# Designs tried in a protein design chat: VH-VL binders against o27280. Part 84

Target 1, 266 residues: o27280
Amino acid sequence: MDSMNVPEVLEIKRIVEESESVKTFIFSWDFRREVRPGQFVMVWDFRDEKPMSVSLIDPVRSEIGISIRRVGEFTDRVHGLSEGDLLGIRGPYGRGFELMGRDILLVGGGIGMAPLAALADEATARGMRVDALVAARTADELLFLDRLEAAGVNISTCTDDGSCGFKGFAHERLLTLEENHDMAAVCGPEPMMFQVMRILDERDVPAQLSLERYMKCAVGICGQCCLDDTGFRVCAEGPVFWSQELSRVREFGRYRRDPAGRRVPW
Short names: E, the ipSAE of ESMFold2; O, the ipSAE of OpenDDE; V2, 0.75 times the mean of E and O plus 0.25 times the DockQ between their complexes.

## First folded at step 3 (VH-VL)

Design f14 (framework fv_cemiplimab; at its last look DockQ between E and O 0.24; V2 from the best seeds 0.00; counts 0 for: pae E 6.9 > 2)
Fold by ESMFold2, look of step 4:
Structure f14 (fold): chain C 266 residues (1-266), chain A 118 residues (1-118), chain B 107 residues (1-107)
Amino acid sequence: as target 1 above (266 residues)
Amino acid sequence: EVQLLESGGVLVQPGGSLRLSCAASGFTFSDYAMTWVRQAPGKGLEWVSGISGSGGFTYFADSVKGRFTISRDNSKNTLYLQMNSLKGEDTAVYYCTRGDYSYPFDYWGQGTLVTVSS
Amino acid sequence: DIQMTQSPSSLSASVGDSITITCRASQSISNYLNWYQQKPGKAPNLLIYAASTLQSGVPSRFSGSGSGTDFTLTIRTLQPEDFATYYCQQSYSTPYTFGPGTVVDFR
C-alpha cells in the first residue's frame, strides 16, 4: 500500500452544526495532495470505514471539511466526537465534478448538497453564473443556504412537506425552472437523481451525477463499487459520471446493491 | 512543465480517414478538458471538437459532426481525433489544446499538418 | 454563430510604442473573451482570459478590457518579441469563434 491507502490519523479542528442531523468536520490538510469537488474520502473511526464527500476545500487556511449525516451506528459514533478527537482519513479518491460553460445548475438532495457546495465555490470563483435547487424533506434539513447565498448563488428550494419553498420533489420543481443552463451537477438520493437526469436529458442539458455504492478498497481493485452493464467502478471511474455515461446503466435509479453485490430495491 | 505533442498528420486522399494523437505531460491529464483547434494555411483559427476531463462528454463544430470523433485515454495521457470522410476543407494544422469554454486554451501543442488532396 | 471582428487587420509600430487592438462580438458574450498571440511558425499562446485577466507569465505591458460586445487589447512599450499576430476568441458558446487576427509588424 502507498500513503493514499493507509488512513492518516487527523485531529478534528472544528465542528460546524449544519442541521440537527448533519455536521461538518474540519481538518488541517496538506494540499500537496490535491482535492477536487465531488471527490470523496474514507473516514475511519477505528472500528469501521465509510466514504464521505468533501464539502469544504480551503487551501488558504489549509483546511478541508467533510459533511456527515447521522444515519446509523458509524455516523452516530462520529457525531459524538468533539474538537480535538481523532479520525482516520484516506484519500481523496475518485473523479470530481468538472466545470463546463457559463451557467451551471446544481441540484442537491439532503446531504448531496455537500459536494455541490464545494463546487459552487469553485464555479463562482471562475465567474460562472450558478443556480442551485436545494431539496430536503423539511426546511430544517436544507443545507448550506447561507453559504450559497454569500457566494452569489441563485437559490431555489423545495421540501417534501412544503415548509420552505416549493412543496414536492426536486424533479417536480425542476420542471418549473428555466431551461437555459450549459450544464448541471446533481447529487442526492438516487431515485431523485434518475428523475432529474431524465428531465435534463430531454432539455439537452449535460449533467454530471454523483453516485454512491458500497465501497471497500476505494482504489478500484475489489470490484464492490461496480455498476451493472458498464463495469464502471464508482470509486475509480466515478463517483461523478456524465449523463451520457449513465444513460447506459440499467441499475441507476432502479435498485441498489448490498455489500455482497445482491440487487435490492430502493 | 506542461507539454502537448501532436502526431499523425499526413497527406490523405479525399474520402479517407486519419487518426491524430496528442501526448500530454506535466499535468494531471484527467483533470482537464481537451480541445482540437485547426488552422488552414493562411487562415484563422477554427474550433473543432472538445472532450470533458473524464471523456464522458464530447462536443463538435457543425462542420465536422458525424465525420469526426474525439476520445481520450487517461491511463496513457493521450487525446485522439478520428477524422473520417475527409474533404479538402479539412486541410489544416491541427492543434491540441487544454481547456474548454469555461477555461481558456492555456497550453497548445505545435500542431500536426493534415493535407487532403486528390 | 457568434461572429468576431478585429480592428485593425494589420498595423506597423516601433519598439516603445503603445498600441491598441479592438475586438467586437456580434452578440453579448459577457467577459468570455480571450486573447492569444501567435508568432510566425508557432502555435498560439494565451495572453489574457476573462477579458482582462493576465495569464501567468505574461508581461504586465499587456492588458485587456471590455465586456459585452466590445473588447480591447493594449500593449504598452512594445518590445521586439511582440511582433506577432493577435487573435481574440469568444468562449461563450459553441463554436468558439476566433477573430480574424491582427498582424503587428515592426516599422
Scores: ipSAE 0.024, ipTM 0.538, lowest interface PAE 6.9, mean pLDDT 85
Fold by OpenDDE, look of step 4:
Structure f14 (fold): chain C 266 residues (1-266), chain A 118 residues (1-118), chain B 107 residues (1-107)
Amino acid sequence: as target 1 above (266 residues)
Amino acid sequence: EVQLLESGGVLVQPGGSLRLSCAASGFTFSDYAMTWVRQAPGKGLEWVSGISGSGGFTYFADSVKGRFTISRDNSKNTLYLQMNSLKGEDTAVYYCTRGDYSYPFDYWGQGTLVTVSS
Amino acid sequence: DIQMTQSPSSLSASVGDSITITCRASQSISNYLNWYQQKPGKAPNLLIYAASTLQSGVPSRFSGSGSGTDFTLTIRTLQPEDFATYYCQQSYSTPYTFGPGTVVDFR
């Protein structure tokens, strides 16, 4: 197999506490190995392996960051790690975001803000105007606000409980915004993305959406992350898709498949 | 071997329309953004338009915005440039090239000449 | 828009000479700068990308340097086939813009 398919054992350089449930693990990175916002890596804790989005790309410091939400056994173990501990990282994989235009809208929900934060850094560095709708259930779950603000991103927050910003969902907040952008990047709960995509399509705003699916190989071989009706492999053709591509994916916003291949509703 | 072949360049009247095509081969077409660059006779290179790999995003120089449309058919490995409301200043050799901000223009077609004249 | 300039507009040199062409951007473009060679009646060819990375198949006598706003293309031991026009191009942001070109002819 290609060298990129072999996990590199890396030391956790530092850990950033993003929220109660989210930590960003920082690693030294050799940027001869290019990584783009929207791409993912496979994180290996020497027991299990999970795909994680890259949330920080820092060529100056030669670092990348991987933001991980605590949601299960694997992430529980990873969250128990300390600086100096080791993880296996292989990748990056998948299609990342395409950054074009002058004005970009980012719509993120929860941990979905991870890849978008990396995208925001690149966009702002390029002198683009970046507007970000940052959504979460509660104020405590809003991610990367300080980082985005420092980068010059115009932030609009929304929370389900109204504890911060607009009370409601991201798509509801989006409906209140009249301005159109050259392009949008979306990542978060799939139901959110589905609604956001619909609105953006109606407004003729090109949109890219990052999907999450069960991934095993990350190299387009095993087919575990295949999307119904299209045969798109999230790890190969995605995880970033254009809205017109996702319009062909019947399961989008409706259901996903579990490790056993069974349909699981969102 | 990567190959790009432009076609469609002809003489047209001002105000007329023309569609250029670029046939691509030798690479996974959908993986690459594609770009049109033009060169007026005896002049330098001018970026005209670009399109993302999937075709989900298009962008244009101000000089052609609203008049030109870029599209692609990934199933046919073909790039298109629809040119409307043509002007004399649109007279140029139009090159199809592979690339964008993240990937330099590493392959170019031979170009096709568009002449706009009354 | 980012404006690109080149200097000189033209130069004459002999086979075996080393020549330098400069390119300047109106604002910082980091290393998002590419160099192209164009011969009369032909399409441009990529020489250098990312300011200093040599494109595959391009002779090692070509080299690029610079970052931010000032960039340089150097051709060592100029060969007869190097007679051409050279363009710099920024890929930092749209619209992607080219320099006006530098014509390299032989004495």
Scores: ipSAE 0.020, ipTM 0.548, lowest interface PAE 6.9, mean pLDDT 92
Fold by ESMFold2-Fast, scan of step 3:
Order: C-alpha cells, then sequence, then structure tokens
Structure f14 (fold): chain C 266 residues (1-266), chain A 118 residues (1-118), chain B 107 residues (1-107)
C-alpha cells in the first residue's frame, strides 16, 4: 500500500457552482487508489485541514469531485480559489456505503446529497433502481437535482418552507412514498436522519447513515469523534453506519458533543 | 484465487454451544457480504445467516434467529457463526460462502460437519 | 417466505444427451435466480446467476432462461463431469431459499 497519509498537492481542474453556498472542486485522480461513495478526503489549504466527502467519482474521465459548503473561514478561503490553484488532498478514508439489493432509496438533506450523488452514480451504473428524496430548508439548498435526473434517478423533493416540492420535513415526505426498497442510504442533519431511520426501521428497510460531525482527523486521533454508548469514532470507524448499529446509540438524533465532550442539544 | 476454509464442526450435545470459523483469502474480504448455508445429511441446501461487508448488518433464517449470531473480523479475514441452544435439527454440514445481497453465492468453502446428538 | 420447487427430483441420462431442469418460485422474483451444481462429497459451485448469466469459467453447454416464476436450466451434450445434483436459489428477498434439488444420474 502507498502512503495515503501524506497530502498530495493537486491542481483544481474545474469548479462547478452548485448553489450560492456550495461548490464542487474537481481533480484528476489515479483510480489505482480506489475511492468509494461515502468515503472522505482531508482537504488542506496549506493552513488548515478539513474532512470533505467525495461527491463525484468518475473513472472514465479519471476525476474525483469534492463538494464544499461555505460555513466558516476555511471554506470561505477554499471558495475563493480558482481553476489552476492548488490544494492538498489525502485519502480516501473511512467506511463507504455498501450497495445491497436491487431497489434503493437515497434520502439527502442539504449538503448531505453530495456523498449520495456519488452513490447514485454507482448504483445506476450497476443497473439498480434508485429513488432519491432530496430535502432542504429552502429551494436554494436543494442540490444535484440535474445530476440525479441525468443519471436516471427517480426524484422526490421537499422543502421545510414549501418553496419547492412537498412542504414539510424529509420524514413527512417519506411517509407518502412507496415502501418497496431493499436498502436506504441517508445523509443530512442528524435530527432528520433519526426520524427517517425510525420510519425505515418500521418498514423493515435496512439503512445506512453518514455521520460527519466532529471529524478532526482521518484516523480518529483526537478521541473527540466518539459516539456516546458504542465507542465508535466517526472518522476512524465511520462515517457510514448501518441503522442496526445506530439504533443502540443514545445520543443519535437527541444531542451532539462539543470539543470538550459535553452534550449539546440540537 | 479465492479460498474459503471452514473449521470448528464437532459432535455437540443438545443444548450445547459451538463457534464455527471461516478463513478467507484471495480477495478484499471487507468488500463482500458473507453467508452461512447448511445441508443436513441427505437433504438440500438451507440459507442460515448473512452479514454485510462492514459487519454492520446481519440477517438470520427464522429457524436460527435468537440462537445463532454471525460476526466477522475483517482484520483477520475471518467469518464466525456462534451457535447456541443447539438442537438435533441443526445437524448439518455448514458452508461458508461469499455472497452479496444482490447477486450470488459465488464461492463456497468445503464445509464443516456439526453433529448434534446425545 | 418464497418457496422454490424443482422438477424432476431426479433424472437418468447418457453422455451426449441434452437435459432440462425446471424451477418454480411461489411469487415473482424477476430474474433473481441462481443455479448451483453439487457433486457427491463436494461443496456447491455457482453455474448461473441473474437467471441467464454464466459464471466465469462455466462451460457454454450450460444455459439458463426464464423470468418471474418459471425458470429452466439446460445442459447441452452432457459430459461425464455433469452427473451431479443441481439446485436453484432465489436471491430476490431474505430468507434466500433453495429448491429441493435435481439429481442427474447415469442411465
Amino acid sequence: as target 1 above (266 residues)
Amino acid sequence: EVQLLESGGVLVQPGGSLRLSCAASGFTFSDYAMTWVRQAPGKGLEWVSGISGSGGFTYFADSVKGRFTISRDNSKNTLYLQMNSLKGEDTAVYYCTRGDYSYPFDYWGQGTLVTVSS
Amino acid sequence: DIQMTQSPSSLSASVGDSITITCRASQSISNYLNWYQQKPGKAPNLLIYAASTLQSGVPSRFSGSGSGTDFTLTIRTLQPEDFATYYCQQSYSTPYTFGPGTVVDFR
């Protein structure tokens, strides 16, 4: 195995503006290093390093894409970069999604659609039937609709404010959709994922959920990426977990932890 | 060269416990779902249990649910079947197979015989 | 549970014969059907998956067809190594169920 723990300095080949707050940065990639949907890379701007999910995996063009939402100083600096500029990339890291069955459901909230868009590409390429429920607070936060449509995905949308599609939360929309899925993959705000998981459990649909909170390093070295009652480290053992694993976690959907390890309500 | 090798089958008294192991080689173990399939002497094949590549999801046949558990150690490329409260009808050759929940049981081990008798 | 049946339970054939084995599912399973061969004292071996796709390395004399509830395995120009028990299996939903098997013996 080559060292995947040393950042490789890569040129930004292309930037796609997904929304006012989200951009996808595209890099050439040597696919002798396998990348799976749900895995992440560490993005280094030569000052700070942050984990980012891989949102595009294109072996035909030998490219990967990383979608980044503007949420703070690091992401503001990265959003200020142009094609031709350099970023450090190391990885991939973490457990990716596992595809199972023939008919799958994707439920994404906001930027959580990024790793699910990569999963949708792989699933459709394998001949699977893919239904996607794309949820956001407002229409402007719905992501990857054109890409999902181009891949042949059956799309449903909802927004909290009713500005596009069903008016309401993802779990409320899910109650109006067909039950016939072999598995589901879910990524978005933790309270949304908890409610969706409960419905899928009642329907006996196995689900995978991506937890990306408190990821400080690819190997869990900080110790603060732990879940309460299982001892899981999100960056070392996740970010993707099956619902069978998460149903035993006391803090899932109820509270999170700050850097000091204290419980903070959502 | 994909290889699966089962071990642990022995004679056990009714109500006893036994753990079977399956050593895998020749592929990236964590990328594949694994299953146990059994065959009673002179009978056909019966699916027993399955586990996802990560080990995060498990399935069981109703005949063994609550008595058997399936697990894997991806660092050791090993699949396990823990059998508790064994009954005479659990007597069978137990096969380890590489199978995903989408498509088939494409490679099988040679099997290990479990006999439950007094 | 999805019930699988096979016909015939046994058949006698000679080298060079062509034989067919049928498999029926109690409900539609689309094309999620696999065929396995088992020789005496040996583990099963995958022959066909997705009803009609030959597993790598399996001779072309084996073929599968069907969809929904009715499926057929055909062996053209039977060879000595083909005398075995054959099982169908649905991979549509858990529990994954097998047919009772068809024994192919020398005539």
Scores: ipSAE 0.493, ipTM 0.765, lowest interface PAE 2.7, mean pLDDT 87
ESMFold2 (binder alone), look of step 4: mean pLDDT 93; pTM 0.937

Design f15 (framework fv_cemiplimab)
Fold by ESMFold2-Fast, scan of step 3:
Formats: sequence, C-alpha cells, structure tokens
Structure f15 (fold): chain C 266 residues (1-266), chain A 118 residues (1-118), chain B 107 residues (1-107)
Amino acid sequence: as target 1 above (266 residues)
Amino acid sequence: EVQLLESGGVLVQPGGSLRLSCAASGFTFSEYAMTWVRQAPGKGLEWVSGISGSGGYTYFADSVKGRFTISRDNSKNTLYLQMNSLKGEDTAVYYCTRGDYSYPFDYWGQGTLVTVSS
Amino acid sequence: DIQMTQSPSSLSASVGDSITITCRASQSISNYLNWYQQKPGKAPNLLIYAASTLQSGVPSRFSGSGSGTDFTLTIRTLQPEDFATYYCQQSYSTPYTFGPGTVVDFR
C-alpha cells in the first residue's frame, strides 16, 4: 500500500487524440501494481493533482492509458504536453467494475466511455457478449467507437443533435434496445446515469455505475467525494457502485454538491 | 484447489436466529459471486441468496426476503448467511456455492444441516 | 418466477444404456440452462452449463441440447457412477429455479 501512495514520475510514451477535447496519455506500467477497469490514478503535473480513470489496460505491451477531457486549467495544461514529457502517477485507487453474466450492456456518456472501454476489452477477452450504447452531444464527441468495433462489441450510438445514430438521450435509446442482459455498467453525467438506472431496475438488470465526476481531491483528504445517505466516499469506496447501493442515496440524480458543499439541482 | 467449507448448522427453535459461515480457499475470493442453495430432507434444490464479488449487490428468493441477509468478508475469504425469524420450512442442508450466471455453480461445499423444530 | 419441470421423475437403466432426461421452462430462457448431478449424501456437481457446454473434467458421454423452453440431458453408455439424481436449473433470471430432479436407478 505504501508504494501505491508514492507518486512515480513516468514519461508520456504516446498520446492518442480521441477528439478535439479528449486525449489518451499512454505510459509504461509495471503490472506488479495490478490495475482493473473502473479504477483511477492520481495524475500530478507538478503543480496540481487530479483523479483520472484508466481507459487502457494492456499487460501484453506493459502499458496503461489515461483519457483526459479538457475542462479546466489543470486539464488544459496536461493537454499542452508532448510525448517524452513527464507526469507523476499515483495509484491505482478505488473499486473497479465487477463482470457478471455472459451478456453485458455498457452505457457511456461522453468521457464516461473511457473506463467502459477498458471494461469492454476485459469482457470481450473473457468471451462475453458486449453491447455498448455510446452517447454524446454530437457525433464528434462519441469516443472509442473504432476500439470497441475492433474488440467485437455490438455498438449503438445516440447523439442529442442526431448527428450520429439515434437522435435523443441515452435513456431514450435504451428503451428501444433488447432487454436480455445479465449485467450493465454505466458511466457518464449523473442525470443520464439516474435515468438509465431506473430503466435497468425496471428490467431487473443489475447495474454498476461510476461516479468519478465527483472526485475533487486526493484520496480520503477532503469530504467533497462523499455521498449523502450512506456516507460512501467515491475516492475510498467507489467510484463504482451497484445500483442497489445508489438507490439508497437521496442526492443521486437529484442534486450535486458544489465546492462549498451546497446542494445544486441538475 | 478450490475448497468451500460451511459451518454453523444446528437445531434451532421456530422464531430463532442463526448465522452460517462458508470459508473459501484456492481462488481470488473477491472476484467471484457466491450463492447459498438449500435442500430440504428428501426434496430438491432451492436457490436462497446470492452476493456479488464486492458485496455491493445482494439478491434473495421471495421465501427468505426480509428474514435472511447475505454478506461477505473478503479480507477473511468468508461468506455469511444470517437467518432470522426461522420457520419449520427453513429446515434444510445449506450449501455454499461459487458462481452466478457468469460462472455457473461450479464448486459446492459439503453442506451444513439446519433443523428448525420445537 | 420461471418454473422448471423435469421428466421422467425417475427411470431405471442398466450399465451400457443410453438415457435422456427432459427439462422444460415455463418461459423462454434462451440457453441459460445448467445440469447438475447429485449422489446420495453428497453435494451436487456441475455437469453442463449454457445448455450444451460440458464442464471441465466431465466425461464426454454426457451431452446437453436445447434452447428456449425445451432441453435434454443425454448420457450415452451409462456407467455405474452415473446412477444419481439429475437437476436442471435456469440461470436466466433470479430467483434461479431448479427442476424437481430425475432419479436414475439400477434396473
């Protein structure tokens, strides 16, 4: 555990531009520190440290990938880096996804496809049948479609503007899809995940949801990662939760917390 | 080699409580869903309860909902079944099994007998 | 709940016989059907999963077939160790339900 809490300075081996706003940073990784889909690492640019989900886990090449969306000062600085530059990496942390069943559904919104892409790789390698619903605002923001296709995943897309696939929201598209899944994994904006969870609960499909977007601090240091009713901390006990656990949380899908800890409606 | 060992089965009076344990070895316990299956004397198999690898998802047969609780301690490689408000109809050999629909019930313990009688 | 039915409830056979046991589900379960063998006083053991996939270590004389609602377990060239009770089980949805069992006895 001590070795996981010490940041290691790693060289950026390769950068993949996933879209205008998303890049995947690839590093050599010593898999004596096991990494599972759904886990995150702390990325340190020698000024600030932020949690980022692992989007690629490749033991054959001894590589991990971290996909980062440009949304603020820290991510803008990281996006300015080049192959050969250095970043500090600490971890991995958190509970990863659990694979259950033979037929699984992945529902990803925007950057939420990042941890699900890693999960899809593991699921297909285990011989599972994988259906993915990939959602974004526009076609240009759909992520990992080529990678999912190469893995043998059955892909459905939807965009808010109708520029690719179904015109509408993820939950609206889900209502038109087959109901025969053993398990689902969901990652994206919380309002999307709430609506998807409700449909999956009605279909009696066990679902896992990732709440990475609420992580604001280093592991266990501040309370900004807490969930209301259960006292679960996303950094310590998540980011992946079963829908059964989340159904007991009053804030899920209704409110979020701002940096001051105040409830803010979605 | 995979081993599952149940314990805790005894004679209890109706309305009583009992906790069963299942000690697991020979595999990465936290990566597998676990289940309890029971068999009343001279009868067939009845699925009772299941739990995901993390313990975050639990599911129960209607006959035991609200009375039984399934839990696990992954640091101890142990599965539990807490049985409350026991009825005569709960008399059975209780088997610990590894699996769910991802991994069919491929390993079973020897079973532990629970008798509910006045 | 999905109800499982087996036929026959019992059968008598001799070593070397080929026998077939039938399992029916009250609704379509695709191929989410498992077969288990149980000897008196012992725990069940898995024979077949996904309707037709033989579990590792199980003799090739066992085979499963079917999809949807109708399934069969066939044991060709019956051996002395095959005299046991056989259960089908659906893993399509919870609660996971078992058939009532088929007892295979010596003639």
Scores: ipSAE 0.353, ipTM 0.706, lowest interface PAE 3.5, mean pLDDT 86

Design f16 (framework fv_cemiplimab; at its last look DockQ between E and O 0.63; V2 from the best seeds 0.00; counts 0 for: pae E 7.0 > 2)
Fold by OpenDDE, look of step 4:
Structure f16 (fold): chain C 266 residues (1-266), chain A 118 residues (1-118), chain B 107 residues (1-107)
Amino acid sequence: as target 1 above (266 residues)
Amino acid sequence: EVQLLESGGVLVQPGGSLRLSCAASGFTFSDYGMTWVRQAPGKGLEWVSGISGSGGYTYFADSVKGRFTISRDNSKNTLYLQMNSLKGEDTAVYYCTRGDYSYPFDYWGQGTLVTVSS
Amino acid sequence: DIQMTQSPSSLSASVGDSITITCRASQSISNYLNWYQQKPGKAPNLLIYAASTLQSGVPSRFSGSGSGTDFTLTIRTLQPEDFATYYCQQSYSTPYTFGPGTVVDFR
């Protein structure tokens, strides 16, 4: 009914401490406005605005959750908020994940598990078998393990320091897994996603990957999130892309554009 | 009511090209994978190609891989099949159907006849 | 590729009869098996999906059973409109494959 481009001022209903650096902010949501896993919203703290993935979609409680990692001034301010405080939310925007098949593999790194957690809930609700490879630098940075387990997800963990699960990177752990899935969903550091995608392509497993780029308008107008050389706009054609689409994107896994438009290597 | 309507089937020469269209209505088009199935005269059904809801993923039978392209325009609720390098064995009624490996082919169009002959 | 077979290739029956058509997959496909009905000059219609779930609007005289490699379609109290060709189809993996079909005609 209302314009999706108008920020709605919402009260923080609940805050979940996911890790030392990640909090999930829960909001009441009118589900007449559909939201899909993989879509993002623009979060406005009345000073600045940033895109954030939806990590929880709960039609029963009429709630959504937005998981935010503390990484800069904006997120520092947001992390200082309490239950009952207000934020502006507009959206959702972008293309979310598609679910196909009977068995799905989720591969997530760090905060990249946020949209995948929401996808896991939907997949399990549909009766799909869900395997999740959850990666982080250390054990204390692994996200949503209890939530995923409760949903019936088969979890495999991977940490850089070996403090939990497989010692190494997500793509290395993936190489040790012999079972193929009907599709995969991937989200995390782009170098991780690049390696994971290559493995999945070699195995002929359809894969969707959620990209992160500097995003300003969220409505496909400003072009700040355009990908070389396809012209794909992460906010409009993405942030979720199929591997077949990303195969055409030269910059994927190689570099990104900073706010000034300069190439920045990963 | 869900409806699918194919068009574009005509007589073409071997080596020729043809594009089929399928107009969809009665459902949220982008929420569903779509599939082309063909049936040669007097023969059984053969799966040809599929495409994801967003159009970002496509897959093909080996018999048409490299020659056929599947696409969709979700703003127009239309499915397409671009057929290149056509052969006599491609002669068939081509059906568009709603469904993929997570959803049965629950709705079918009436089909459009493609004839490849010199 | 998964090969699908059907038996019999054709059968003759009378109105009121109960008939059974079998479908076999070359490997296990769990319950990812669908049944379609096709009449001459018409598009196929979905009857049963997931091996045993009746599609909405399909008469209850149709039923499906089976899992793994062997499946059956049963039509109880055959009606005049049931004379057609029936196809099984696996949706387990690509390429999707259909059985060769079973023609049900009048005795």
Scores: ipSAE 0.391, ipTM 0.783, lowest interface PAE 1.5, mean pLDDT 94
Fold by ESMFold2, look of step 4:
Structure f16 (fold): chain C 266 residues (1-266), chain A 118 residues (1-118), chain B 107 residues (1-107)
Amino acid sequence: as target 1 above (266 residues)
Amino acid sequence: EVQLLESGGVLVQPGGSLRLSCAASGFTFSDYGMTWVRQAPGKGLEWVSGISGSGGYTYFADSVKGRFTISRDNSKNTLYLQMNSLKGEDTAVYYCTRGDYSYPFDYWGQGTLVTVSS
Amino acid sequence: DIQMTQSPSSLSASVGDSITITCRASQSISNYLNWYQQKPGKAPNLLIYAASTLQSGVPSRFSGSGSGTDFTLTIRTLQPEDFATYYCQQSYSTPYTFGPGTVVDFR
């Protein structure tokens, strides 16, 4: 059994460079601690601790993978690590995605494709038909395309600059796609997810969306990850929410909070 | 062995309320969506309501929307149907089934009879 | 709502007969069509899902076919335990409507 809420120090077994800004760090994992797509872990570099989504769940090799985009001091330090170096891992935490129906649509923006890649593996293993809309600013930031194709996922791409696939935003590309999915799973920048959710609601497609909020405890005690108006804690009741749950949330898609709790625009 | 055991069906007057429950065993309850289907005496089957595995998504037939609520307690492996503002046309055997949305209803309970009479 | 119809509403047959029941949807439901069997006083039992896939434990004398709007359940070499009511059901979109049923009686 693991120690409850204590980081386990794990050796980086392998590093996959997914793009110039994204690396996947692979660790040995004892699957007596079950991991579901859409759950997150707290990654500790012995100075700071940040939530990261699991992108690879491989019980056969006893491995998990965590994809990290280089965006600040913490992630810069982690990107500087090599195979054999150590990181602390606490978790998993949160509610993962649940699969429903036979046909699923994945909509991912940037690093948001990480938990969706894990979900795609599970969905295809269950025999579901999987379509993925993969979005990024540029072609070289589209993540997991080869992995998704190898899994049998039908991929549509869009890029802000038009360098690959549809030129434009994910919700604009979504309007040009077929409307025949049983559910959708969405992860990416919150403004993108809000626009995508509205289209899926109009199409009567149940959707699960993965949110990010400031986290401290990761177990729902401190309240720092709460959503306005509902009291939902992203670390406990989320990070994955159904679209019905989010339709009651005033802040979703409108503003975010900084680490001090102040409202800031998107 | 998958088992679904409904309870709570009784005689109720119009306008009354009633809560049905369904105890589940033999499978990982939280991995499956659940559904209520009803059958009026001597009549066919009518889908009533469904709920996702987590309980985070619920949906209803128009005939019961606003009057019925579906919920689940995954720690107790129990599905619930809260029926309010009952009408004569709600008289039926209520079945608990495993499955939702596009999945077939692969396991059924034996049903519980709800009678709504003036 | 997607309306489901079945034909015939009832039929009489003998052990050993082959019978066919048809189901029609008011709009295309692709292959999201299920068949159930129900005996008097008992809960329904799933026979076929996805139009043609037999549920585990269902005898091979049952078969389903169709896609879109028109679907067929066939029982080859009818057995004594097959006398029951049969329902089709669409699982394409809410409400997940059932057909009105077909009663198969022993002659």
Scores: ipSAE 0.051, ipTM 0.614, lowest interface PAE 7.0, mean pLDDT 87
Fold by ESMFold2-Fast, scan of step 3:
Structure f16 (fold): chain C 266 residues (1-266), chain A 118 residues (1-118), chain B 107 residues (1-107)
Amino acid sequence: as target 1 above (266 residues)
Amino acid sequence: EVQLLESGGVLVQPGGSLRLSCAASGFTFSDYGMTWVRQAPGKGLEWVSGISGSGGYTYFADSVKGRFTISRDNSKNTLYLQMNSLKGEDTAVYYCTRGDYSYPFDYWGQGTLVTVSS
Amino acid sequence: DIQMTQSPSSLSASVGDSITITCRASQSISNYLNWYQQKPGKAPNLLIYAASTLQSGVPSRFSGSGSGTDFTLTIRTLQPEDFATYYCQQSYSTPYTFGPGTVVDFR
């Protein structure tokens, strides 16, 4: 009787502190309601509702995880919660990542590693070779390295300050990595994703990119998620798009939309 | 008409600091990333720094990382370059340009000369 | 970092000549290559972007070609105002890098 448009009140089963600013909140989940990497849920703290990507999908333990970075009033309140507290969850929403071929490159920046960590689990379970480029400002902000290593992922890192791995940005590091992959998946700030996409296109590697845009969704579809040039709706048709589709979108990597539909530069 | 006007270039001592400004007009400033490019006397062009339309993302040449900061005030249509720990090698004409990773540097100001000398 | 080289470093030409300038990248940059013109004492002007797309207002005698690592700027029927220094620049990845420039002098 529960629909994806109605929040279900769930107990926080476990909280994992991923970094000083990121926590993963783990909930029991009934997998009769399918969840796939790349999908998101709406998280409701009984005051405000925000979209969050699913970062853990564990059918064996019947759990999902949602990783949240502390960036404002909503996330600050959620970070103040403890195991046993309640949150409203509705969804999942959006298209998940599509896997093809025998090997995949993951390129993640900051919290963008959250949906990619779930994808890494699925890709390794399917027997794919997984290479991950994990980018952050500093070593302390690199996410999910232990989880990726435990899954058998081949990891490269880069940090803006050089505190771990390559000193520089994800796209700069990508130029020095192996060129052959059957596909790639990318998630992070849009300026990073745009530059990574250009390199992958040059290498003829089909890429899927996840647009982590701000949104408020009162129903299963939200107008503020529309892309300007192509008419794609992130909450209905995304958040995952192929690079060939995004190459036609002039606003990708340049600006986003606020709740009123106004252009906001990156 | 797109116009970019740099200011702030002066003679400064090694180890000193200086802030350059670039006043932009004729376009929606916040829609564009902006870039600083420099040219030492008698030498070629060198990319220095870039900033996204919101100011949320900044990029630097390795030669200036840790010493220079780029910023912008979209309400005033102004781009800034804060230069600290100046070296003789920083002596150059500094150009403000419109453009970043997503656009070519399609408009340039006239430049402002920074001389770092004792 | 992606290194850019240009050849020749300088050339002498007469009005009415056709000239070519070559630019090479140390690794493939697809078509993310721009050409700029700089006259003495003046700021650079964008001539061509995406290797072959002419900037608005630039005369049709200018053309660009190439992809990957090798690029060419061609100026047909050279005019007096074309005596300048020309720079290529890769826009593929930060840090952005310019070629060392080619000086086009009057013969």
Scores: ipSAE 0.248, ipTM 0.709, lowest interface PAE 4.7, mean pLDDT 87
ESMFold2 (binder alone), look of step 4: mean pLDDT 93; pTM 0.944

